Miniprotein binders against q53ft3. Designs and how they scored, part 106

Target 1, 195 residues: q53ft3
Amino acid sequence: MFGCLVAGRLVQTAAQQVAEDKFVFDLPDYESINHVVVFMLGTIPFPEGMGGSVYFSYPDSNGMPVWQLLGFVTNGKPSAIFKISGLKSGEGSQHPFGAMNIVRTPSVAQIGISVELLDSMAQQTPVGNAAVSSVDSFTQFTQKMLDNFYNFASSFAVSQAQMTPSPSEMFIPANVVLKWYENFQRRLAQNPLFW
Short names: E, the ipSAE of ESMFold2; O, the ipSAE of OpenDDE; V2, 0.75 times the mean of E and O plus 0.25 times the DockQ between their complexes.

## First folded at step 11 (miniprotein)

Design hb15 (at its last look DockQ between E and O 0.02; V2 from the best seeds 0.00; counts 0 for: pae E 18.4 > 1.5, placed apart)
Fold by OpenDDE base, look of step 11:
Structure hb15 (fold): chain B 195 residues (1-195), chain A 97 residues (1-97)
Amino acid sequence: as target 1 above (195 residues)
Amino acid sequence: SDRFRLIYKAKMAARWLRLALELARQGNTEAAKLAIEFAIRLLRKIEELATTPEEEEIVEQAIEAAQEALQLLEQGKPDEVEEILQEAIELLEELIQ
């Protein structure tokens, strides 16, 4: 039902279902994580009138989990980006995971998704500045990344006439990079989470 | 080179605009909007790479055309975007000559 993405890591599509309405992703080495993307897989929508409250858990100084509400995902907003780097300190809030004995290691943070009534979600207040962007912002970020790579690669482009013999080096035609760029953008337009 | 970047980005932008045109004709308004948005992003980069007043003018006009097309699609007027997108494509083709 849900996926979790951290930059530089494999996409997680297998959440631990800790309850009928609760899902958890483990985030090892959470201290190095700045942003997390939570998204619906598109396989199973939320039931009518329901959405997902997204929580972040990190160990406090005593090793006890501190849960904070990051924001929400819904059928209408099936993905969200959350900044968690600034949340690694502070006080926890009321959360739906407190009564659950979730097996975790001290070095592993968790993303928890609780399926809740939309009306109830509307009454909750996420921690400040945690919610960064929607699907559109994620797409924009990816586009910037692609542009950055393309700009970098193209800066090294030379014509055959400009090439100096270097048998130890491998060359990639610029058209290959362009085709890759085009294909990637096309796929991104179709599904921002295709990768 | 910057010229290389400009040319290839212009080609890419033109491709997106052509796709947008086709998508609009097919009635796929949402996909057409996305294609135009991608083109606009590239056009903005081309604007940064432009070295002559002529290039700057062409790119500016292309951006305006693309933005107008996007607005028309948002207004539910896909039939009116064809001429505008074609103009933008022609402008980009001028850049890549």
Scores: ipSAE 0.006, ipTM 0.204, lowest interface PAE 11.3, mean pLDDT 79
Fold by ESMFold2, look of step 11:
Structure hb15 (fold): chain B 195 residues (1-195), chain A 97 residues (1-97)
Amino acid sequence: as target 1 above (195 residues)
Amino acid sequence: SDRFRLIYKAKMAARWLRLALELARQGNTEAAKLAIEFAIRLLRKIEELATTPEEEEIVEQAIEAAQEALQLLEQGKPDEVEEILQEAIELLEELIQ
């Protein structure tokens, strides 16, 4: 029924159904995630008069879940982009695993979707630092990412005469894609809206 | 009931594969892979709904074609993925009938 997408990761389309009306996606390494896209797959619409309340859950310093309402998806608004980076702020504690190469224990957050009456959803208030973005914002983000890749890769272009026979062709070094990927990941970790 | 759900899922899977074809033509390989993965998930649900050997064979072939398309995109061979995606779409259209 639902999909969940994080930039740079494979889309998740197999929500865990934890109740008749509740669906969950796991987000490993959630501390590196700043935006999440939640969308309907288009296979099964909400029943009439109903929609989906979208929550973000992360473990607090004691491992207990903290749930926060991000916003909504409905048949009329079947996808939304949520910024979650500000929702993870807390005074977390150092963990006991620091002695061996200082690798923090991977942490898993969750995106929860609860199918509810539209009247009930209308009375709910999302957390103030979670933005509900249209598909246009995600499309513009993706397009700008592609433009950034094109400009970066083209700056390393060499003529075929500089490589091998067949001088009418243009080539780029294979490591250019790796450099672009690393730069994009660094910028996304610092500011997801840098584009 | 199962036939209706099968047809609906097959129509949606075909829609995802047509999107993947367009994305691959534009060189948007990562988005094309995502669309194919959506289609495969629907195809696995169709596999659960299939009630005849013919339906089972058709959906198995469609899954194999979609998985091969993913491999070809990972190998940077978009010219070869178009034919395979079109074959998968045709299989889904047969399943709808």
Scores: ipSAE 0.000, ipTM 0.075, lowest interface PAE 18.4, mean pLDDT 70
ESMFold2 (binder alone), look of step 11: mean pLDDT 88; pTM 0.886

Design hb2 (at its last look DockQ between E and O 0.03; V2 from the best seeds 0.00; counts 0 for: pae O 12.6 > 1.5, placed apart)
Fold by OpenDDE base, look of step 11:
Structure hb2 (fold): chain B 195 residues (1-195), chain A 97 residues (1-97)
Amino acid sequence: as target 1 above (195 residues)
Amino acid sequence: SDRWRLIYKAKMAARWLRLALELARQGNTEAAKLAIEFAIRLLRRIEELATTPEEEEIVEQAIEAAQEALQLLEQGKPDEVEEILQEAIELLEELIQ
């Protein structure tokens, strides 16, 4: 139902369902994370009149989870970008995830999604500056993600002369990746919401 | 143009579904599921771009087929997925003519 994306990391599409209406993603090494994208996979929509409240949890100095409301996703707004880098010192708010004995290592944070009534969501106040509302911020995030991918992929580039025969593997020419990257950048520049 | 965007996304969705089909044949169920999920996301965007009832119907049928394929994979029935995925691909090919 949900996906979670951190720049430079593999996309997570398998949330841990901790309750009928609650889903959790683990974020290892959360101290290095600035932004998180939460999105609906498009397989299952929210029931009518419902949406998702998105929470961030990190361990406090005592090892207790501190949960903060980041924002919302809905059928009408199926994805959102959140800045989490500045939230590490905040006070915990009321959250629906309770004292879940999730075995947490000190370096692992969590993204929690609670399926709730839209009317109830409207009464909640996300932590300040968590939601990336600007098109510019979104564009910057996307650009960083793309750059990370390109850098990663290019690091594996070898000449044909350097290749060892591997009939079981498929190879993509580096120029194809570059062309894709350039086309994507062009489209992003024309319309940041082209996808 | 919106038409260009629709066609582009449809081509991409078809590629994901073809990949899913191959992955399912290979017994890589988890990867096949992921590919189908990406296709469904694109199909939802295509639905938003559709301008005719015919386009809307084609996209809706493709979504239903993709969702059925995903459910079959979740049920551990990869052998039954091929026909359904092929149907979804053909629907998308119709959309991009």
Scores: ipSAE 0.000, ipTM 0.186, lowest interface PAE 12.6, mean pLDDT 79
Fold by ESMFold2, look of step 11:
Structure hb2 (fold): chain B 195 residues (1-195), chain A 97 residues (1-97)
Amino acid sequence: as target 1 above (195 residues)
Amino acid sequence: SDRWRLIYKAKMAARWLRLALELARQGNTEAAKLAIEFAIRLLRRIEELATTPEEEEIVEQAIEAAQEALQLLEQGKPDEVEEILQEAIELLEELIQ
């Protein structure tokens, strides 16, 4: 029902159901993540009058989960981008001897989605810095997402000499993908919200 | 008190079943089955929250109706699920009242 995307990582489409109305995605190496996209796969919509509250969780200094409300996804807004970089705690102080310090052991954070009645969701208040709040942050995330798509598609490139006949399949010349990529980047640079 | 949680989950289960009814009418059998499965998980939780014999009986009947609807969809009989889904929805409405 849900997907979760982080720039530079493979999309996750198999949320773990942890309760009758709650789903989670694991985020390993969460300290390197600044933004996350949560979206509806399109397999099934929410019923009328329902939606999803989206949370971010990381382990505190005792290893216990700390959950924070990021925002919402609904049939009317089936995709949302959340900034999580300002929500992480327990990261060490910076100082001139950093390489000689004991490094904190990496931990796994989670994105949680709680399926709720819309009226209940209206009483909830997200943390103030979770939603995408600047064009620069959106542009950076979108650029990384475009780079990921281009690198992924390019990894399937083969020369004509390497092809075998596949009459039941359709093919697209690689230069079409490159032209699309170049055009999209040009449009994004002119207006990050053109889409 | 768990009564408010029971009512809240019953409202959600009813909405999932109403969606399943609409999806079945549209011929979207796979999505309808998924909606019923979500409703059944909510109904199982409602069963755990029930505190009176009346609540327990209503939830048990709603689960049976939802499971029958799911089986009819698995058998390729989407035209036969409307009445049983309506029955399940009415049972949940009794529980909410």
Scores: ipSAE 0.659, ipTM 0.888, lowest interface PAE 1.2, mean pLDDT 78
ESMFold2 (binder alone), look of step 11: mean pLDDT 87; pTM 0.876

Design hb3 (at its last look DockQ between E and O 0.01; V2 from the best seeds 0.00; counts 0 for: pae O 11.3 > 1.5, placed apart)
Fold by OpenDDE base, look of step 11:
Structure hb3 (fold): chain B 195 residues (1-195), chain A 97 residues (1-97)
Amino acid sequence: as target 1 above (195 residues)
Amino acid sequence: SDRRRLIYRAKMAARWLRLALELARQGNTEAAKLAIEFAIRLLRRIEELATTPEEEEIVEQAIEAAQEALQLLEQGKPDEVEEILQEAIELLEELIQ
């Protein structure tokens, strides 16, 4: 039902189902993680009137899990990006995972997804610094990235007539960059998580 | 020659605008905005290469059209963007001929 993505790591598509309505991903070496993407796989939607509350858990100084609400995923917003780097020293909040004996190892954090009523989710307040991003936010980020790249690349653009011979340098036609962009945009439109 | 450079850039700008149009039609508003912005950047460079008042006017009008399209997308009016983008493309095609 859910996937979890950390930059530079393999996507996780096999959540541990710890209860009928609760799923957990392990995040080893969590201290190096800045952002986590949680997304629905598209295989099984939430039941009508339900969504997922996304929690982050890290061990406190005593080795006990500290859970914090990051945000939500729903059928309407099937993916979200969470910043977790600033949460590593926060205080715990009420969470649905407290009574569960989840096998935990030191240095491993967890992402927990609790399937809950949308009405109940609306009453919950995520931690302020989780910087929750929707699919739209991700798309915006990608666009900004592309803009940055274009600005950089275009600054070097010259016509063939203006080129100075440099045997040690490689040149890329601007049309190649455009084609790449077009393809990228097409793929992004089809699946924002194609990368 | 500067003329060749102008034509090349105009062709590229037109391609970006065409892409923007298609993206807008598909409902990819953010990507459409970006494509328009890319086109505007090229158009500004074309303006620098323009040697005749006619060329300058065409480029200016294209920039204005592109900017208007961008504003409409920002306002959530993608349906109104198609005509404006098409106008900008036609202007560039005139420049290329």
Scores: ipSAE 0.000, ipTM 0.190, lowest interface PAE 11.3, mean pLDDT 80
Fold by ESMFold2, look of step 11:
Structure hb3 (fold): chain B 195 residues (1-195), chain A 97 residues (1-97)
Amino acid sequence: as target 1 above (195 residues)
Amino acid sequence: SDRRRLIYRAKMAARWLRLALELARQGNTEAAKLAIEFAIRLLRRIEELATTPEEEEIVEQAIEAAQEALQLLEQGKPDEVEEILQEAIELLEELIQ
């Protein structure tokens, strides 16, 4: 039902079902992982009114699991990117996995998915900065590209006092670049896919 | 809080069975079987939480209906599961007060 992807690794499509409503993926060498993608395979959707709460677990200094709520997957949002690089020293959160008899080693983290009623999920608060949507990733990349272009073009700006005549060359006022940058940002905020 | 856990699982099981009914109507027999299997796992956990003979009987009947529907789907008879699945759903709704 679920898949789990880490950059540079084979996609995992066979979650271990550890309870009637809980699924787990193992993440060995978790210290080197910055992001995890969790997604629905499309073989079976959630029933109406249900979804999945996604958790990350890593061992603390005593080898005990520390679970943190990353966010959610639903029929309306069937995939999500979660940043975990900042969570390996974070505080635990409320979670449904703590009493389960799951085989663990201190060096292996886990992604857990708990299938729940949406009303139950609405009462839960993910840890900050964990969730990264696919649309948010496109927007972030595009914003960085936009900033990079603007900064690069602006680095060649000169005042009129610094200019020398060059009648064979075409010039654009720096204000045109700024206006384009501002217009593009506005349109991207209104619709990330307008182009 | 066994009563709260019983109701929560009954709600989830009923939703899985409703999904199974829709998937069977669409001819998606393999996904319908998966939905029924998830429901049965939830129903077996409800058996541990039932505290009255009436609750035990309702859960037992729901499991039997779900198992019959699963068997019919394995036999390639998805059109024959609708009444049985609806019966199981109604039993679970009785548990949900």
Scores: ipSAE 0.639, ipTM 0.875, lowest interface PAE 1.2, mean pLDDT 79
ESMFold2 (binder alone), look of step 11: mean pLDDT 85; pTM 0.854

Design hb4 (at its last look DockQ between E and O 0.49; V2 from the best seeds 0.00; counts 0 for: pae O 8.7 > 1.5)
Fold by ESMFold2, look of step 11:
Structure hb4 (fold): chain B 195 residues (1-195), chain A 97 residues (1-97)
Amino acid sequence: as target 1 above (195 residues)
Amino acid sequence: SDRERLIYKAKMAARWLRLALELARQGNTEAAKLAIEYAIRLLRRIEELATTPEEEEIVEQAIEAAQEALQLLEQGKPDEVEEILQEAIELLEELIQ
């Protein structure tokens, strides 16, 4: 149902379900991570009136988990960027990940998602340095990137009728994805706000 | 309290079952099965929280209905799940009240 993305790493799409309403992703070598993206895969939406509260956890000096509310994902806001670098030691919030026996190694942090009723989520306050203000900009950037990719890739499409008996399917050459990625990276390097 | 937690989880389970009903009507059988599976996991927790014979009976009936709906979807019979899902939803609404 959820995905988790860190720059320079493979996207994670297989959260561990640790309770009937709770999912986790492991983040090895978490000290090298500045931001994480949490998003809905699109395979199934939340039911109406529900959403997800997103938490970050690392072991403290005593090995007890320290969970901090980062923010939320919902059908109306299906992706969010969270800054995890610079989270203060000992700063936490009331959290739903209580005495759960989650196996942890010393250098592995976790992202936790608690599926909740929206009314319950409205009473929660994220930690201050996980600023929500950049979420809309990332969402807009991601949407423009998706539109740009679709338009670029579509310009190279060939009809399936030219290669198969079903004319309703379209194909693209494999190198189109690479060309798009290279062009996008170049434009972003020239102007990080080109969108 | 256990009663407050039970009600909260029952509200979530009912919403998962309403989503399952809509997905089944749309022919999205795999997503409907997933929604029912999430609801059943919530129902199992509700079963652990139940403290009265009435609560226990209601949740047991809701689990049985949800499991039958899941079985019908696995058999490729999505048109046959509507009454059973509606029964499970009504049981959860009774539990919430």
Scores: ipSAE 0.710, ipTM 0.899, lowest interface PAE 0.9, mean pLDDT 78
Fold by OpenDDE base, look of step 11:
Structure hb4 (fold): chain B 195 residues (1-195), chain A 97 residues (1-97)
Amino acid sequence: as target 1 above (195 residues)
Amino acid sequence: SDRERLIYKAKMAARWLRLALELARQGNTEAAKLAIEYAIRLLRRIEELATTPEEEEIVEQAIEAAQEALQLLEQGKPDEVEEILQEAIELLEELIQ
């Protein structure tokens, strides 16, 4: 349902489901991360009237997780870029992950996505410093991220004749990835802030 | 309260099943399966929260319906899942009342 992308790192498409409506990506070596992209894979939309609240968690000086609301993804805005570098010293906010026994490694931050009602999301205020400051920088960053992902994914493309039988694995046709990329590019060109 | 949690989860499960129904109608079988799987997970939690035999029976029937729908999708029969999913949704609506 969700993907998480950090520049210079492999895309994550397998979130840990920590609850029926909560998903978590681990971000190792989070101190080196400036921006994170959270996006819907396009396979499953949100149910009607629902979206995703995106949170970032890092360990404080005591090793306790500090969660902050970064923003939102919705069916209408299926991707978002967040600046997390400036959040490492920030204060925590109310979050839906506090009651969860999530095993954490001190050096690993987390992106949490909570599937919530849109009406509830509208009442929440993301941290101000999570927004990317300039449209131009945002567009450039997004473009680089997309290109990196596409290049990476395409490098693993094989024909059916080249595939090793693996009944336990699911495969996505390369043309699906390409179509997604093209559609994203088009939307980005039309409105750099479409998310 | 446990009752509030039950109702909340039931509403969520119903939403996932409604989504599954729509996805199945659109021919998006794989996405429909995933939506049903999410609903089943919620239904399992509801089963644990149920306190009356009536609630337990309703949840059990909903799980069976959802599982049947999932099986039909796996068999490539998306046109046959609508009635079953609708039944599951109605069961959940009964639970929410």
Scores: ipSAE 0.009, ipTM 0.273, lowest interface PAE 8.7, mean pLDDT 80
ESMFold2 (binder alone), look of step 11: mean pLDDT 86; pTM 0.863

Design hb5 (at its last look DockQ between E and O 0.01; V2 from the best seeds 0.00; counts 0 for: pae O 10.2 > 1.5, placed apart)
Fold by OpenDDE base, look of step 11:
Structure hb5 (fold): chain B 195 residues (1-195), chain A 97 residues (1-97)
Amino acid sequence: as target 1 above (195 residues)
Amino acid sequence: SDREQLIYKAKMAARWLRLALELARQGNTEAAKLAIEFAIRMLRRIEELATTPEEEEIVEQAIEAAQEALQLLEQGKPDEVEEILQEAIELLEELIQ
């Protein structure tokens, strides 16, 4: 029913079903993970009026699992990206997995999906900044990337008169970079997924 | 020469501001902000290259206009940005002449 993806790792398609309505993925070496993608496999949809609440668990300083609500997946939104890197020091909230003895190793975090009523999900508040908005986050990321690149490149900018002869070096006019940026921004504005 | 550099940078700054104007019109507020920020960076470099009080004044006014435009975008007022950006562009065009 569900898949879990971590960048640089194999996709997980075999969730452990710990209850009729609860599924768990193990995330080894969770400290190196920044983002997790949770998605529906498309084999089994949620029942009508139901969706999935996605939780993240990590061991606290005492080794006890701390569960936090990351967000939701639904038939209408069958995939979501979550940032988990900043959640490692958060406080636990009420979670549906508390009564379950899930076998864990200290270095393994877990993604839990609880199938719940949509109405109930609407009343829940995910932890801040966990849910990565797909389009908006990508646009923001791209803009930040471009800003970073421009700042970096501009720090090396020199006029032709200031250039030291370096036959082994290739030079790109600054206006070429600007033209590229302009084109990129126009395309991004038209379609954030143009690439 | 410093004058050539000033003119070149002014042209680039104007292009960034024109891009910002276009992006603002398209409703891409975040990209418009970024373009304005780039223009402001260029304007600061121009300020360093300015040799006359007149040039300094023009650059300062352009920076102020660009900053105002940025603030308006941050306030969610993209419709009010056009006039301010146009003013900044005109100031730069004056500098290029």
Scores: ipSAE 0.006, ipTM 0.195, lowest interface PAE 10.2, mean pLDDT 81
Fold by ESMFold2, look of step 11:
Structure hb5 (fold): chain B 195 residues (1-195), chain A 97 residues (1-97)
Amino acid sequence: as target 1 above (195 residues)
Amino acid sequence: SDREQLIYKAKMAARWLRLALELARQGNTEAAKLAIEFAIRMLRRIEELATTPEEEEIVEQAIEAAQEALQLLEQGKPDEVEEILQEAIELLEELIQ
């Protein structure tokens, strides 16, 4: 139902369902990530009156999870870009022992999506640092997301000779994806906030 | 607390079933099956929250109806799910009262 995309990484489309109403994506090496996109794949919409609250979780210096509400996705706003660079640990350390071999343990954060009634979501307030900090940063991140989505979708393109019909499956012609990609890029260049 | 949470999840389960009905009418059988599966997962949680025999009976009947609808979709009979889904929705509306 959901996708999660980080600039320069492969898109994730297989969220782990951890409860009847909760979905999770893992973000390894999260300290290198500045923005994350959470979006609806389009396979199934939310039911009317429902939406998704989007959370970010990272381990603190003791390995304990720190959870923060980033914002929301809904049928009316099916994708959102969140800045997480201001939410990470501010830990800085000076290493006077530059000759030592230090084995770094990878850090893994999570994006969580909680499916809820819209009335419940109206009572929640996101953290203030999740908003995109500038139009230029937002545009650059969005452009990389568009490129990554196009490359992902185009990898499923097949010729007529390669098609295998299935009574339960839907298909999207490749030209639809290309037209959407081109139109979105033009609209983004005109108004980065049109969506 | 358990009753408030039961009502909240019953509202969500009913909305998933309404979506499933809409998707089945549109011929989107795979999305309809997914919506029913989400509803069933919600109903199983509701079953854990139920504290009275009346609540348990209603949830059990709603699960049974949702499972039958899912089976009909698996059999390629989407035209036959409408009344069964509507029955499940009405059962959930009784839980909400």
Scores: ipSAE 0.730, ipTM 0.905, lowest interface PAE 0.8, mean pLDDT 77
ESMFold2 (binder alone), look of step 11: mean pLDDT 86; pTM 0.859

Design hb6 (at its last look DockQ between E and O 0.01; V2 from the best seeds 0.00; counts 0 for: pae O 12.6 > 1.5, placed apart)
Fold by OpenDDE base, look of step 11:
Structure hb6 (fold): chain B 195 residues (1-195), chain A 97 residues (1-97)
Amino acid sequence: as target 1 above (195 residues)
Amino acid sequence: SDRYELIYKAKMAARWLRLALELARQGNTEAAKLAIEFAIRLLRRIEELATTPEEEEIVEQAIEAAQEALQLLEQGKPDEVEEILQEAIELLEELIQ
């Protein structure tokens, strides 16, 4: 139902379902994370009148989880980008995960999604400055990642004449990378959540 | 080289605009808008890579055309974007030569 994307990491599409209405993604090395993208996979929509409240959990100085409301995803707004880098300290808010025994490693933060009534969600106040933007922002974020990868890969490009024999190394033609990039972008344009 | 990057991005931008054109014809307005937005992003990068006044002018005109097309789609006028997108594509093709 949900996916989670962190820059420089593999997309997560397998959330831990901790309850009928609650899903959790683990975020190792959370201190290095600035932004998280939460998105609907498009396979299962929210039930009518319902959406998802997105929470972030990090361990406090005592190792206890501190949950904060980041924002929301809905059928009408199926993705959101959240800045979490500034949320690694502070006080927790009321959250739907507090009564649940979620097995976690203390060094791992979590993204929690709680399926809730839209009316209830409207009464909740996310932490300030956590929500960056909606579907458009997700697309922009993905494009930036693609550009970053292309720039990185192209920096290593050499002509055949420049190649030195290295039997222990594999080489990928630059054209393969370019074709991949083009195909990925094309698919992204057709469906931002094609993966 | 910067030149190779410019040409590559120009080709990609043209492809996005062609896709936008096809999507617009098919009535997929939202996808067409997205494709144009991607093209504009690439065009902005090309603008940074441009080394001659001629290149800068071509890119600027292409951006303007793409933006106009986007506005027309937002206004619900997909039939009017074809000519504008074609113009932008031709500008990019000139840049690639």
Scores: ipSAE 0.000, ipTM 0.202, lowest interface PAE 12.6, mean pLDDT 78
Fold by ESMFold2, look of step 11:
Structure hb6 (fold): chain B 195 residues (1-195), chain A 97 residues (1-97)
Amino acid sequence: as target 1 above (195 residues)
Amino acid sequence: SDRYELIYKAKMAARWLRLALELARQGNTEAAKLAIEFAIRLLRRIEELATTPEEEEIVEQAIEAAQEALQLLEQGKPDEVEEILQEAIELLEELIQ
């Protein structure tokens, strides 16, 4: 239902469901991460009146997890960019993940998503400066992610003369990826929030 | 409290089942099945929280109805799930009151 994206890394689309209404993504090497994008995959929307509270967890000096509310994702705002580089010394937020039995390594941060009723979410207060609302920052981050995807996919390009027949495999012409990339960048320049 | 959590999760389960009904009407069977599966996970938690025979009976019946709806969708029978999903929703509304 959710995805998580960090610049320079492969997108994560397989959240670990840790409770009936809670999902987690692991963020290894979190000290090198400045921003994360949390988004709905589009496979299923939230039911009317529901949404997701998004949390970030890091280990404190004693190795204990510290959870902080970053913000929300909803049907009306299905993606959000969060700055996490400045959150290591913050105070913990009230959070719903304390009852879960999650085993993780001390050097791994986590993104947690708790599916909630909107009325309950309205009473929650995110940690200040976590949500990125600047269109310039979103555009720059997204452009870097697009470049990374294109460079990664194009690194596997091969001509027909180089191909070994493999009738059970599906192939995508490299030109299709380039056309998609160019079209997406055009749409992003016209409206950075078109998605 | 366990009662508050039970009611809260029952409200969420009912909303997932209402979404499943809407998705089934739209022919989006795969998303409808996911919505029912989320509802069933909530119902199993509600089963753990139930403390009265009335609550236990209602949750058991709601789980059975949701599981039947899921099976009908897996069999390609989306036209047959509306009454069963409505029954499950009504059972959850009893828990909420």
Scores: ipSAE 0.770, ipTM 0.923, lowest interface PAE 0.7, mean pLDDT 81
ESMFold2 (binder alone), look of step 11: mean pLDDT 88; pTM 0.890

